VHH binders against q9y6x5. Designs and how they scored, part 381

Target 1, 379 residues: q9y6x5
Amino acid sequence: LPPKLLLVSFDGFRADYLKNYEFPHLQNFIKEGVLVEHVKNVFITKTFPNHYSIVTGLYEESHGIVANSMYDAVTKKHFSDSNDKDPFWWNEAVPIWVTNQLQENRSSAAAMWPGTDVPIHDTISSYFMNYNSSVSFEERLNNITMWLNNSNPPVTFATLYWEEPDASGHKYGPEDKENMSRVLKKIDDLIGDLVQRLKMLGLWENLNVIITSDHGMTQCSQDRLINLDSCIDHSYYTLIDLSPVAAILPKINRTEVYNKLKNCSPHMNVYLKEDIPNRFYYQHNDRIQPIILVADEGWTIVLNESSQKLGDHGYDNSLPSMHPFLAAHGPAFHKGYKHSTINIVDIYPMMCHILGLKPHPNNGTFGHTKCLLVDQWCI
Below, E stands for the ipSAE of ESMFold2; O stands for the ipSAE of OpenDDE; V2 stands for 0.75 times the mean of E and O plus 0.25 times the DockQ between their complexes.

## First folded at step 16 (VHH)

Design gc93 (framework vhh_7uia_1)
Fold by ESMFold2-Fast, scan of step 16:
Structure gc93 (fold): chain B 379 residues (1-379), chain A 123 residues (1-123)
Amino acid sequence: as target 1 above (379 residues)
Amino acid sequence: QLQLVETGGGLVKPGGSLRLSCVVSGFTFSSYHMAWVRQAPGKELEWVSSIRGSGGYTYYERSVKGRFTISTDNAKNTLYLQMSSLKPEDTAVYYCARTEYKYSGEWTPFDLWGQGTQVTVSS
C-alpha cells in the first residue's frame, strides 16, 4: 500500500572515500540503484545542523539548529549535547517524521537520528531509541526492521544513524590509510548486513533505502592551531562554540572585540554577523552570535592548549572534503544511474515526493533530484 | 556498588608482555565506552585506549598503537589491555575508566574510575 522509506546515515562519510577504498557491498547496492557522487551540505558542516537539514530541507538559519553548541540571545537558553532534548531548539522547523505522522496519520521509526528522541511540535517518532553511542549497529537495525514489519498503523518512514566513520575520522584523521581502511571495511560489512536483513524479512523489494551522510572530514595537525588567547582576553567575550567555527558573544562593545580578533591569525576569517558571506545562508537566526570566526581547512581554534583531533569538520561547505555522498535503492529509484551533485536540502522534498507527503516550505529544489526517480522526466 | 577493579600489573622486563584486567560491577558493559588511562611518576594522566562496549571499535594513543590491544569479555564484565613490546616509558599506574563519545566528536570526561594497577618496566 503506502510507499516506505528507510533513511540511513553514516556520520562523517566523506565522498572521496568512495574513490580511494573498496566497498563491495555498497557497490552492489549502487549497481541496482542510484549514486549522487557529491552532496553539498549546509554551513556549518557539523552533525546536528546537517542531519536536521536532511529531514527539513532548510538551511541552518531557518531550522534553528545552527551548531552543536548554541546560545539563544532572546531567551538566554544554552544548547549542548547534554540538553539536546529541550523541544525549544528543534521547534523552528517540522522534520519529515512529524509531517509523516500528522499529515497522513502514519507511523515513523527512529534509531538515533538527531532530534528523533525529542517531541517536536508535540510530536515524537512513533518508535524511537534514546541516543546512546554505545548501542550496536545490529541492535539499531534489529529494532528498525522489526518496526518496519510489525507496526499498526504501518511505519512508512524510518531512520538509522551510525557514528562511524566520524569517530575514527576525528581520532586518526582521514589520511591514516591503515586505520581508515579498517573502519570503512567494517562500515561496508554493516551495509551488507543491512541489505541481507531486509532481504531475509521480505522488505527489500518494496522498500526505498537511502544511504547518505551529513559531512566529510579533513586532516588536522598540532602544527595548524589558532590560539584565540594570543589576541583577546576571556574577560571580553563569552565563547559559545569553538572550532572550526567559533561563535563569539561580546561582553564589551562588539566593534572592540572584532578589532582585537580581525588580525589574530592569517588562517581564519572574522565576520560580524551581517558580513557573513551570503552563500553560507548563515545569518538570519538569533542563535547565530554577533561575531563568527571561520578557520581555514585543517586549522583548529584552541584556547592556549593542544587539540587531540587529527580530523575535523565544520569548515566551509564549498570544500569537497566536507561533502558526503548519497546512494539509494528501491522501487522509486532508477537502476545504475549516477548523478554528480545535489544540495543536502534537496533530499527533503525528494523524500516527501517518494512518501506522497506535501512538503513544508523549504530551501530544496525538487528538480535537482528528479533524474533519480523512475516516475519523473529529467530531460 | 558501582566499581572498577584493575588487576594484572607487576614488574616486567623491556620487550616483555603483560595483560591487565578490569572487572566491572553495578552497570552493563555494552552501554558504555571503556578506557585505559595511565599516569607515570611525575607526569600528567595520559589516555591509552578506548573501546565501544557493544561493538568492535577500538581507539589507541599513537605511542601504543600496534603494541597494545584493548578487548572486552561482556559475559565476564571484564575489560582487558594486552600489552606487548613493553618499554621503560610504559611504566605507570594504569586505570580503567568509563566514558562516552558524543555527536560533537568529543569524549565525555571519565565519570567512573578504578583504583589503578602499577606496571613497572625495568631491567
Scores: ipSAE 0.270, ipTM 0.680, lowest interface PAE 4.9, mean pLDDT 90

## First folded at step 17 (VHH)

Design ha1 (framework vhh_7uia_1; at its last look DockQ between E and O 0.83; V2 from the best seeds 0.00; counts 0 for: pae E 3.0 > 2, unsure alone 62.8 < 65)
Fold by OpenDDE, look of step 17:
Structure ha1 (fold): chain B 379 residues (1-379), chain A 124 residues (1-124)
Amino acid sequence: as target 1 above (379 residues)
Amino acid sequence: QLQLVETGGGLVKPGGSLRLSCVVSGFTFSSYAMAWVRQAPGKELEWVSSISGSGGSTYYEDSVKGRFTISTDNAKNTLYLQMSSLKPEDTAVYYCARVQYTYDSGTWVPFDYWGQGTQVTVSS
């Protein structure tokens, strides 16, 4: 039988949550598998971009999902969480479920993973759920496991997405121990439900499972605001994305807009597109706007509107608070092994290896994950 | 034509043992994973144990690990559940079920065929 892989994402699960809270189910999962303590995600550290990086192995400039909100100046199209189903936005890369789907006697399944309900390169997952935040984890899990167990051709790759603890992180802030403890307990219980269901179905031993996340969460405050209206008139630019990385489309001369913003706050870096630091790999795409503003950790870019978010993400991808974790279990993985760090783009070539897929050109390094795999030498 | 018949239930004292059997007709065990599930009075159905079709993999609910053992005899087309160190909280009707998704009551469920069940009562 071909190898099978289930990729699970809990949105906004900061890596250090594992050190600061109790996760008996997840820890048991890790004990029988592997853990990568920190995963360096891609810049910007947002949901759509990073989820697509996981399944493509590409930096955001390469796969074309450069933010949760995008604008294409040529087509005049907009991308957002409420408008994300146009293949135009996704077709600059080939996600792993498409690669898998096109193989002989294989199919893919997805429960609300970003991009999975979109025909990419004229291929859509054989099984998928349209995104609906009201659908319970149980229902998503039920469908995924049903497809893994009952499909023809067999589902060999599946994705499962859940919105927590991101939503709660935004609401309460990651430093709210009382509320986040409750939220993270629920997450651990869901992991318990996942494992139990796989055991119940007799899938546990033969199924490779990866549990990861797209980004972390940092504490915000009403005392750490950057008000753009204090620096520039809103009539001089269009805001494509706001915080903590603002995408600015000038309506007047770009240099003039830049000059008005460059000294707006000591807690915000302002970049012309061509001056964006190379380490971000966030330059070579037309969907990146002419000017970007990057707030310091914990600072929020606002207009004359107050933000009620107590936590946020999207900041510099070198910040530990932005980093998720990766845990895995199954025939492909060692047992009881912990690794310090990988890049999020490294997950793609690893998954391709596990599934026996030829990877598309990508930015990941297979060597970074060799120590996780039983069939590889650990250097 | 497909039938599952559970036997072996009864009354036992705490710490005692029981062996449940499920005789299957109409299909071959080796082609399907099998499971034991139980339902206590006033409680929801609970998964107890599963075994792969080959018999090579066994799985248990946390509360029964180390106490219960699931096994099969393919030649007899019989599923077993050896229960030891029984507790009052193990009191339930025990069902054997074939692991196969089927559509039921508006949703997909992981078991397509069930037995009539056998009562297990653990009481001092």
Scores: ipSAE 0.611, ipTM 0.876, lowest interface PAE 0.8, mean pLDDT 95
Fold by ESMFold2, look of step 17:
Structure ha1 (fold): chain B 379 residues (1-379), chain A 124 residues (1-124)
Amino acid sequence: as target 1 above (379 residues)
Amino acid sequence: QLQLVETGGGLVKPGGSLRLSCVVSGFTFSSYAMAWVRQAPGKELEWVSSISGSGGSTYYEDSVKGRFTISTDNAKNTLYLQMSSLKPEDTAVYYCARVQYTYDSGTWVPFDYWGQGTQVTVSS
């Protein structure tokens, strides 16, 4: 039988939720598979960039999805949560579902993973759902399992995306034990439903399943606001993205704008593009604006208003609060193995190996994940 | 062309045992996963157990684990459900079904062919 892989993301699932909350269904999944306790994601630690990094193995500067909000000065194009369908934004990389379905006798299926409803390099996932947050997890799961079971050529790579616990993490903050316990219980039940559906269909032993996330969540507060309007007049710049990494396009001399911002708050680093730390791998793309502002953990950049978010993400990718986890089960994976950490870009070459695909040039290191796999020598 | 015929239902006291059989024809039995699904009076259909086409993997809904055993005899094209330690809550019509998605009543459903069902009644 050809190898099959289902990649599942629960958005905003902070790694230490596993230690701090009860997950009977997810823990059973892990017990018979593998766990990576911390996945170091890419900067900035936002949804669209990190989901594309998982499926391309590339840093944001290399795949071109550098934030949830972007602007291209040459074409005058804007990218946002509600304006993300132009292939222009996505075409700087080739995601795994494109590579997969261009192989003989293979197809790909997608239930709302970012980018899967866009024709990237003139190729869209063979089976897909247009993004619609009102579609239930049950309907997404039903479509994915139907495609895995019924398609010709067979679906060998499938993706499934769910918006929680990210939405609730923003609303309540990760420190709200009462509300987050309720939210995380619901997510564990969905994982139980996923496993039960695969068992009911007879797929459980022969389908590789990865459950992961794009980033974590940190607590915010009304006591930790950075008021940008107190430091600089709006007329001096165009705001491309606000918090916690602001993207600033100067309307006047860039050095003048930088000088007005550099001492705005001790809780914010201000970088000229050429001065962004090398460890971020966040410099070499025209979509990265000339000045970025990086708030300290738990601080929120605002224009002259209060923030209603109690949790947020997008901060420095060295922060443990920004890190998700990865769990996996299936014939490619060991049983009962735990691993401390990998880089999020390492997931792509591992998935290519499982599927027998030649990876495109990427930033991942196959050696970082080889101990998860039964077919690899691991000392 | 496909036929699935269940037998072996009946009345049994709590704690008792029954063995259900499902004889199939019209397809290569070992090529498909097979399932038992039940419906209690006035309730929705409920998945009970599945077995892979090879017979190598078996799965059970939590409430029947340790009490029910699914199996096949490929030479006879027959699916079995051995039920023990039966409870009044197990009272239902039991169907055998082939695991294959089909379009039914406006949606995709994971079972394309069903038997006529056999009644299991667990009562004092």
Scores: ipSAE 0.483, ipTM 0.835, lowest interface PAE 3.0, mean pLDDT 93
ESMFold2 (binder alone), look of step 17: mean pLDDT 77; pTM 0.781

Design ha10 (framework vhh_7uia_1; at its last look DockQ between E and O 0.01; V2 from the best seeds 0.00; counts 0 for: pae O 15.4 > 2, unsure alone 64.6 < 65, placed apart)
Fold by OpenDDE, look of step 17:
Formats: structure tokens, C-alpha cells, sequence
Structure ha10 (fold): chain B 379 residues (1-379), chain A 124 residues (1-124)
């Protein structure tokens, strides 16, 4: 039988939460499996881009999901969380569930993982749930496990997505120990439910499970605001994305717009598209706007509106606060092994290996995850 | 059934121009990146140009950069290659291909569907 893999994402699970809070269920999961303490995600450190990077192994400039909000100047199309189902946005890459499903005697399943309810390259997951934030984790889990157990052809790859602790991180800020403790406990309980469900169905021993996240969370404050209206007239540009990485589409000469913004705040870097640092791998895509603004950690870019978020993400992907973790359990993984760091794009070739899939060209390095796998040498 | 049909090839003098067309059917044209590749007699297949599904991003081989322009008309399901300043070394059969990585014979190949090709001959 082909190997099976369940990929689970808890949105906005900052890596150091594992050090600062207790997770009995997750810790047990880790004890019987592996942990990567920090996963360096891709820039920008936002939900849609990073989730797609996980399943493609590509930087954002390569897979084409470069933000949660995008604009294509040629087609005049917009991408957002409320408008994400146009294959146009996704077809610049081939996600792993498509690759998996195109194999003989295999199918894929998904519970609200970004992009899974969209026909990508004319292929949609055999089993999927349309995104609905109101749907409980339990229902998502029930569907996923049902599909893993009863599908024909068998589901060999499945994804499960949950919106916490991201939503709460935004609301309370990651430094709110009281509220975040409560939220993270709930997350741990959900992990417990997941494990229990898998055991009940007899899947636990044979199913590879990866629990990860797309990004972390940093503390924001009303005292750390960058007001663009103080620097440039709103009529001079179109805002495609706002904070903490603003995507600017000039309505006047780009240089003029740039010059008005470049000194707007000492806590914000302003880049022409061609000057975006190479380390971000965030340049070579037309969906990246001509000017991007990158706020310093904990700073919020605003217009004449005050931000109510106490936490946010999307910042420089080198910041530890932006990094998620990865834990895994199953036949493919060692037991009781901890690894320091990997890149988020490294997950894709690892998953391909586990599933026996030939990976599409990607930016990941399989060597970075070898130590996690029982069938590989750890060098 | 998927079909790619190239047209527009012919004989042209050095420095001349040609416009190749590729009409596609059987799939959502705008959802796929498309490419032009060429094969000269006795030579290996050479990638020429690619365009993203959106039509926004274009890529060119160094050998044709600045001379060739790839474009699409989604309404017509047609891929174009405008060739200018043609050189004898541009002589080849030109193929349009759909960009989609497929695994074949132990290797990944970047194209899954091809046209029949159109002959371009650049000669004085």
C-alpha cells in the first residue's frame, strides 16, 4: 500500500510558543515523532503564500501567490481571501495534492487548506471542503479521517487547516499570556482530538502526520504606527496590500511615489521592485507591485485609520517571531528526534519522498530533512 | 482532445520578421503557461520563450532576447511568437507547447503537450 500523509496547519503558530507554553498532547506527539523547532518561512510571511510554499516547495515569486491580496494589472483581477478561487492565481505551480492525485490508485483530500478548493491545472482534490471558517475542527477532522479511511482510490495525501492561533494572535497579541494560554490550550486539545481520532480509526500507526504552521506572530501597538497619508497623497497610488508589507501601485511616476515614501518612517524600508533584497526571493513575479513597503517588526502601516490588531505577521522572514514549527509522526519519521531549523520550502521534497512522488522542480533541499526520516542517513 | 496547431512559419531573409501562431484547444488556455521551443536539424530541442498563463510574465532564451516577443490572445486561444531580426541560426522547426511538468522515462519534462511544429527557414 502506498504511504499516507496528513498535513495539518495551525495558522499562526509561532515556534517559540512551544517553549513558553505547555502542550501535553503536542509534546506527546513530538516524543513519539520528530520536531523541527524553527521553520524559516517565505517572504512575505502571510497565510496564502506560505501555505502554498509548503505544498509546492517554491518561493512566492515562483508559485505566484505573493500575498493574501494581489492584483494583476493586465487582467485587472484581484485576489483576496474572499476571492481566491480563480485558478488564474494558482496555476503558476503544481501543488503536491495535484501531483499525488494524478498517480494511479491515489487520491487527495483537503479540509480548507488554501488552494484546495480550486481546480489547479484542471485538477481539483478528489475530496475537499469549501472554505468556511464557521466549520468546526471536529467536522473538518471527521471528513478528513473518513476520506483517509474509506476512499476509493485511497486518499494518500490529505490536508487539514485551522485558523488558530492566528486569529487570536491578531486579537490579543502574542504577548498576552493570559489569553494566549487559553487559546493555545485549545489548540493542544485539538491535537489531542486529532491523535485520538486517528487511533480510534486504526490510522495512527500507519499514517504519517505533519503538524506545522505558516507563520508566527509579533506584538503590535498603537504606538508603533506608520501613517502613509502623512507621506503621500492617496490619489497618487493604489494600495494592493497594506501591512506589514504594503504593495504600492503608483498612479503617477513611480520614482515620484518612491521618493515620497522612502523617508516616510525610519521603521519602514521602501523598495522598488528591482531593489527588493535577493534574500527574500520576492522579485521575479509580475504580481509583485512596483513598490513595496516593509515595516519593521511590530510596526503597522496604516492610512488615516487606526489598526486594532495587537498582533500581526508578514514581516521579514528572518525574524524568529515569524517562524513556525514542524512536528511529525509516523512510519517515515524517527521517534524522539529534534532538529533545529529547516526552510519551509524543504517540507515539499520531504513529503514527496514520503509519498513516493517525484517532486516538481522546487526550492527545497531534501538534505535538510534527512535526519527526520528513518530511511535516510543523517549527515 | 488537446490540440496545439502552429502556423506562420516560412522562408525569410536574414533580418526579416515572422509571426508564429499557435491555436490551442481542449483545455483552458489562460490557465497554463505556454512555451515556444525549436529544433534545428541535427540539434537538440531548444527552449525559446515562455509566457505565464496570465500573460504577464515572459521569458526568453538569451539567443532570442530582444528579438522575439511571446504573447497571447486568450479570447482566441492563441499563442504568438513575433520574431524579428531573424538570423540563419534561427532556422528550425518551431513548436508550441503547454508548460506542465510531467514525469517521463525517469525524468521530469517541462511540457506535456506539443504541436506539430512549423518550419522557419532563415536564408539569404
Amino acid sequence: as target 1 above (379 residues)
Amino acid sequence: QLQLVETGGGLVKPGGSLRLSCVVSGFTFSNYAMAWVRQAPGKELEWVSSISGSGGQTYYADSVQGRFTISTDNAKNTLYLQMSSLKPEDTAVYYCARVQYTYDSGTWVPFDYWGQGTQVTVSS
Scores: ipSAE 0.000, ipTM 0.244, lowest interface PAE 15.4, mean pLDDT 93
Fold by ESMFold2, look of step 17:
Structure ha10 (fold): chain B 379 residues (1-379), chain A 124 residues (1-124)
Amino acid sequence: as target 1 above (379 residues)
Amino acid sequence: QLQLVETGGGLVKPGGSLRLSCVVSGFTFSNYAMAWVRQAPGKELEWVSSISGSGGQTYYADSVQGRFTISTDNAKNTLYLQMSSLKPEDTAVYYCARVQYTYDSGTWVPFDYWGQGTQVTVSS
């Protein structure tokens, strides 16, 4: 029978939540499968870019979703989390659900994963839900499992997205043990429900399931604000994205804008585009603005106002607080195996292998994930 | 006519055994996964066990693992649930159900047909 894969993201699930909170259902899932303790994600450590990196195997500069807020100077188009449906933004890469459903007698299904309600290269997921955050996890799971069970041609790749613990992480901060414990217990219960639903429907034995996330979360504070208005007048630039990585489009001489910003705060690095560190792989796309401002961990860039967030992400991808985890279970995976780290771009070639798909050119390294798979030599 | 009929319920003491049967008609039994679900008084429906259409794969809720055994006899179109080491918390109406999605009340639900149920009571 053709292999099947369900890819699940719980947004903003920091890797060390696994050791700091109790997850009886997730731990049982891991015990019978595999765990990658830390996944090194891509810079910037934001939701849209990292979800697209998972499904394309590409750095942000290569797939073109370089932030949650973007501007294209040639077309004058804007992208945001409320204005994300124009295929223009997504067409610099081919996500795995497109490749999958172009195979003979295969289709793809999606419940809310970023980009799955967009016709990328004139191809939209065969079965999908339009994004709506009010739709319950149970309804998302019911639709995904219905499509896995009943579709013709059969669904062989499915994906499921959930907004927690990211939403609560922003609201409370990761250091709020009382509220985060309650939120994370609910997440563990949802994982239990997922496993039980798959068993109930007879899908569990032959379905590969990956549970992962896009990024972590760090604590913010009203004591750690960088007031951009105190350093530069609004008239000198257009603000494309604000925090923790600000994207600055100069309206005047770029060097003048840079000079006004470079000493604004000791807790912020200011980069001309050509000076962005090579390790970020975040330079070679026109959607990356001429100047970016990168706040230190836990610092918030503001425009002369307070911040309502107590937790945030988007910081340097070397920070452990920005790293998610990956767990997996199914016929392709070992049982009871732990792995220390992979790169988030490595997930794509692994998924292509499991599904028998020819991967598009990508930045992932299949060898980094071979030890997770029963059919591979672990060397 | 598609029909599922449960039998074999009754009163049993804790630690006892009981065998439920579900006779099926109106569809090719081996083409569908089948399940047992139960409802205790005042509680939501709870999935108990499932079996593949081929009979080769069985699944159990954690609450019954190791105590209950699901099986089929395809020649008789009959689904079974062998229950042992019964506990008071197993007291419920037991339904057999066909695993097939249907649309109900604005959402998809995973069972399209089930029977009238059979009462199991575990009491000293």
Scores: ipSAE 0.232, ipTM 0.706, lowest interface PAE 5.8, mean pLDDT 92
ESMFold2 (binder alone), look of step 17: mean pLDDT 78; pTM 0.792

Design ha11 (framework vhh_7uia_1; at its last look DockQ between E and O 0.53; V2 from the best seeds 0.00; counts 0 for: pae E 14.7 > 2, unsure alone 62.4 < 65)
Fold by OpenDDE, look of step 17:
Structure ha11 (fold): chain B 379 residues (1-379), chain A 124 residues (1-124)
Amino acid sequence: as target 1 above (379 residues)
Amino acid sequence: QLQLVETGGGLVKPGGSLRLSCVVSGFTFSSYAMAWVRQAPGKELEWVSSISGSGGQTYYEDSVKGRFTISTDNAKNTLYLQMSSLKPEDTAVYYCARVQYKYDSGTWVPFDYWGQGTQVTVSS
């Protein structure tokens, strides 16, 4: 039988939550599997970009999902969470579920993972749920496990997405111990439900399961605001994305716009597109706007009429607060092994290996995950 | 035509043991994972244990780990549940079920066929 893999994402699960809160179910999952304590995600550290990096192994500049909000100047198209179904945005890469789907005697399934309800390269997952935040985890889990158990051709790759603890992180801020404890307990309970369901169905031992996240969360405050209106008039630019990484499309001379913004705040770096630091791998795509503003950790870029969150993400991907974790269990993985750090793009070649898929060109390094796998030498 | 018949239930004192049996007919026993589930008075149905068709893998609810053992005899088309160190909390009707995801009554359930159940009562 071909190997099977379930990829699960809990949005905005900061890595250090594992150190600061109790997760009985997740810890049991880890005890019988592997843990990567920190996963360095891609810049910008946002939901759509990082989820697509997980399943493509590519930096954002390469797979083309460069933010949750995008604008293409040529087609004048907009991308957002309410407008994400156009294959135009996704077709610059081939996600693993498409690769898997195109193999003989295999199919893919997805429960609301970003991009899975879109035909990419004219291929859509054999089984998928249209995104609906109102759909319970249980219903998502039921569909995924049903597909894993009953499908023909068999589902060999499946994805499962859940919006917490991200939504709560935004609402309460990650430093709210009372509310976040409650939220994270619920997450652990959901993991318990997942494991129990797999055991009930007899899938647990033979199914590879990865539990990960796309980014962390940092605390924001009303005392840490960067008001762009204090620096530049709205008539001089179009805002494509706001905080903590603002994408600026100048309506006047780019240099003039840049000069008005470059000294706007000591807590914000302003980059011309060509001057974006190489370490971000966030330069070589037309969807990246001419000017990028990057707020320091915990600072929020605002306009006069903007609302503020108590927690946010999207900051420098070198910040520990932006990093998620990865845990895995199954026949492909060791038991009781902990690893310090990998890059989020390293997950793709690992998943390809597990599934016996030839990976597309990617930015991941398979060597970084060898120690997690039973069939590999640990270097 | 498909039938599951549970036996072995009864009254037992705390700390006692029982062995449940489920005889299967109407399908190839070894081709399906099998499970035990139970329902206590006034409570929801609870999964207890599962075993793969080959018998190579077994799974247990946390509350019964170390006390219950699920097994099969393929030659007899029989599923077993050896229960030891029984507790009052184990009092329930125990059902044998074939593992097969099924949409039923508006929800997906992991089992498609059930026996009539056998009563297990643990009381001093």
Scores: ipSAE 0.045, ipTM 0.566, lowest interface PAE 2.4, mean pLDDT 94
Fold by ESMFold2, look of step 17:
Parts: C-alpha cells; sequence; structure tokens
Structure ha11 (fold): chain B 379 residues (1-379), chain A 124 residues (1-124)
C-alpha cells in the first residue's frame, strides 16, 4: 500500500501560541509524533507566497508568487486574493500535488489550499474544492476524508486549509489574551475533531499528517502608522501592494522616487530592487517591483488614512513573531521527538521523501528534517 | 434487513470488567469500519473506539486506551468491546455503529446506522 500524506494549514498560527495557550488536543498529537518549535518562513511573510513555498520548496523569487498582490507590466495582468485563478501566475513552479498525481495509480485531493483550484501546468488537483471561505471546517474535513477513503486511483496526497487563527489575529491582535484564548481553544477543538475523524475511519495509523502554518502575527496600533501621502505624491508611482511590504512601480525616474521615500520614516527601510538584502532571497523575479518599502515590526504603511487591523504579518522573516510551527504524526515520523527549527522550504523535500517522489530542483535541504523521520540516521 | 444489536451491558462495580457484543446483519461486515460510541447522562455522543473492516487496525479515545479492547469475529458478524478497570465516568449507553459518511441536514456525519444501545452502569 503506497504511503499517504495529509498536509494541514491553520493560517496565521504563531509558533509561541503553543507555549502561551493551552492545546490539549494538539499536545496529544505532538506527544505521539514530532514537533518543530519554529519554522523560519520566507520573505515576504504573506499567505499565498508561503503556502506555495511549502508545496514547491522554493523561495518566492523562484516560484513566482511573490506577494498577495502582483502586477505584470508586459502582459498587464493583475493578481489578488479575488483574482488568483490565471495559471500564468502559478506556472513558474511545479507543486507537489501535480508531481504526485502524475505518478501511476496516484491521485491528489485538496480542500482549499492556495493554488489547488488552478490548472497548474494544465493539471488541477484530482479532487478539489473551489475556494469559498464560508465552507465550514467540518465540510472540508468530510470531503478530504471521503476522498482519502473512496478514490480510485487512491488519493496519496491531500491538503486541508483553514483561515484561523489568522482572521482573528488581524481583528483582535495577538496580544488580546481573552479573545485569542477563545479563538485558539476553538482551533484546538478542530484539531481534536480531525484526529478523531481519522481514527473513526481507520486512517490514523497509516496516514502521515502534517499540521503547520504559513506565518505568525504581530501587534499593530494607530500610533504606528507610516503615511506615504506625506512623503510622495501618488502621481509619481503605481502602488502594487501596500503593507507591511509596499511594492512601488515608479512612473518617473526610479532614483527620484527612491530619494523622496528614503527618509520618509525611521521605521521603514526603502530598497531599490538590487539592494534588497541577500538573506531575503527576494530579488530575482520580474514580479518584484523596482522599489520595495519594508516596515518595522508592528508598523503599518497607509495612504493618509487609519488602519482597522490590530494585528498583521508580512514583515521580515527573521522576526520570531512571523514564524509558525510544524507538528507531524504517522508511520514515517518518530514519536515524542522535538526539533528546534527548520526552514519552511525544507518541508517540500521531506514530503517528497515520504511519498517516494523525485523532488524538482528546490531550495530545501533534506538533511534539516531527516531527524524527524524513522527511516533516517540522525547524526 | 440491516440490523445492529448490542448486548452485554449491566451494572458493575468500579474496577470491574464487562464485554459488549454487537451482532450485525444486512451488509458485508468486512466492507465497513465499525465503532463503539457512548452517551453519558445529559452529555453528547462520544466516540469510544473503532476497528477497520479488515480487523487489522484499531483506534481508541484517549480516556479508554489501555482499558478497552475492540475486536471482531467476521465468521459471526460480531463486534466486541472488552472493557476493564471500569470507572464511574464510563457510565453510559453504548452504541454499535457502522462507519460510513451520510449527508444529514447539511452536514456529513460519520455513522449511518446505529444499534439500540446497551446500558453500562459503574457504581459502588
Amino acid sequence: as target 1 above (379 residues)
Amino acid sequence: QLQLVETGGGLVKPGGSLRLSCVVSGFTFSSYAMAWVRQAPGKELEWVSSISGSGGQTYYEDSVKGRFTISTDNAKNTLYLQMSSLKPEDTAVYYCARVQYKYDSGTWVPFDYWGQGTQVTVSS
């Protein structure tokens, strides 16, 4: 029987929530499996880029989903959360579900993971749900478990995505202990439901399950705003993305736009594309605009207006507040093992190993995750 | 006629043992996972244990692990739950259920057929 893997993301689950809140169900999951306490994600620390990095093993500059909002000047194409279905944006990489279902006698299933309702390289997940945020976790779980149990050829790779705690983190901020405790308890109950459902269906012992996230969350404030309108007139640039990493397409000489912005705020770094720090791996793609503005943690870039968000993400990927966790359970994983950190791009080659797939060229390092796996020598 | 009939409930002292049986008819027993589910007085239904249709994989809710054992006898189409080290909190009606998703009132539920239940009471 071929190995099977379920990849689950709870969006915006900051790593330190595990130590600052109670998760009886998730802690039981971890006790019987493995935990990576901090996953260093990719810059920018946004939803679409990091979910694609998990399933491709590539930095954003290499897979081409470089932000939640993008513009291509040659084709005049726009990408956004509500306009994400054009394969043009996704075709610079091959996600693991495409590689998996092209193997003989294998299928892939998806419950709303970013990109799984797009025909990437003319290939869409064998079973999938079109994205709709109104669909309950229970319905997503029902579809995934039905496909894992009842498909021919068998589903060997499945994904499941949930919008919390990201939505509540934006609304309340991560420092609101009362509201976040309530939200995180509900998420732990969902993890309990997931594990119980897999046990009831007879899937638990032979299915590898990864529970992870794309990024964390940091506290924002009306006292920490950077007003672009006070530094530069709108007529000098086209705004592709705003906060906390603004993407600026100059309408006039790029150096002149840079000079107007460079001293705008001590809480914002302004980079010409060629000067973006090498550690971001965020330079070598035409979709990265000529100037980017990177706000300090907890600062919000605005256009002469207030912000409604009390929490945000997208900041420098070295910030602990931007880091998620990874937990896993199944026949491929040790029991009761804890590991301090991996890079989010390392998840892809690990998943390929578990599934017996040849990975495409990627930025991950299999050696970083081999201590999680029972079939590897960890020394 | 599809039928699930539980027997073996009763009154036992704390620390005692009991064996529940569920005789099944009307479907191919080995084609479905089977489960034990319980309902304590005034509480929601709680999954207790399940077993694959082949009988090779078993699963347990954490509170019963090490105390309860689920098994099958395919020749007799019978599901069993061996309970030991019983506690007052194990007091419930125990149901045998077939694991199959069924659409009900806009939701998928994991059990499509249930027995009548058998009462287990753990009391001094």
Scores: ipSAE 0.000, ipTM 0.300, lowest interface PAE 14.7, mean pLDDT 90
ESMFold2 (binder alone), look of step 17: mean pLDDT 78; pTM 0.787

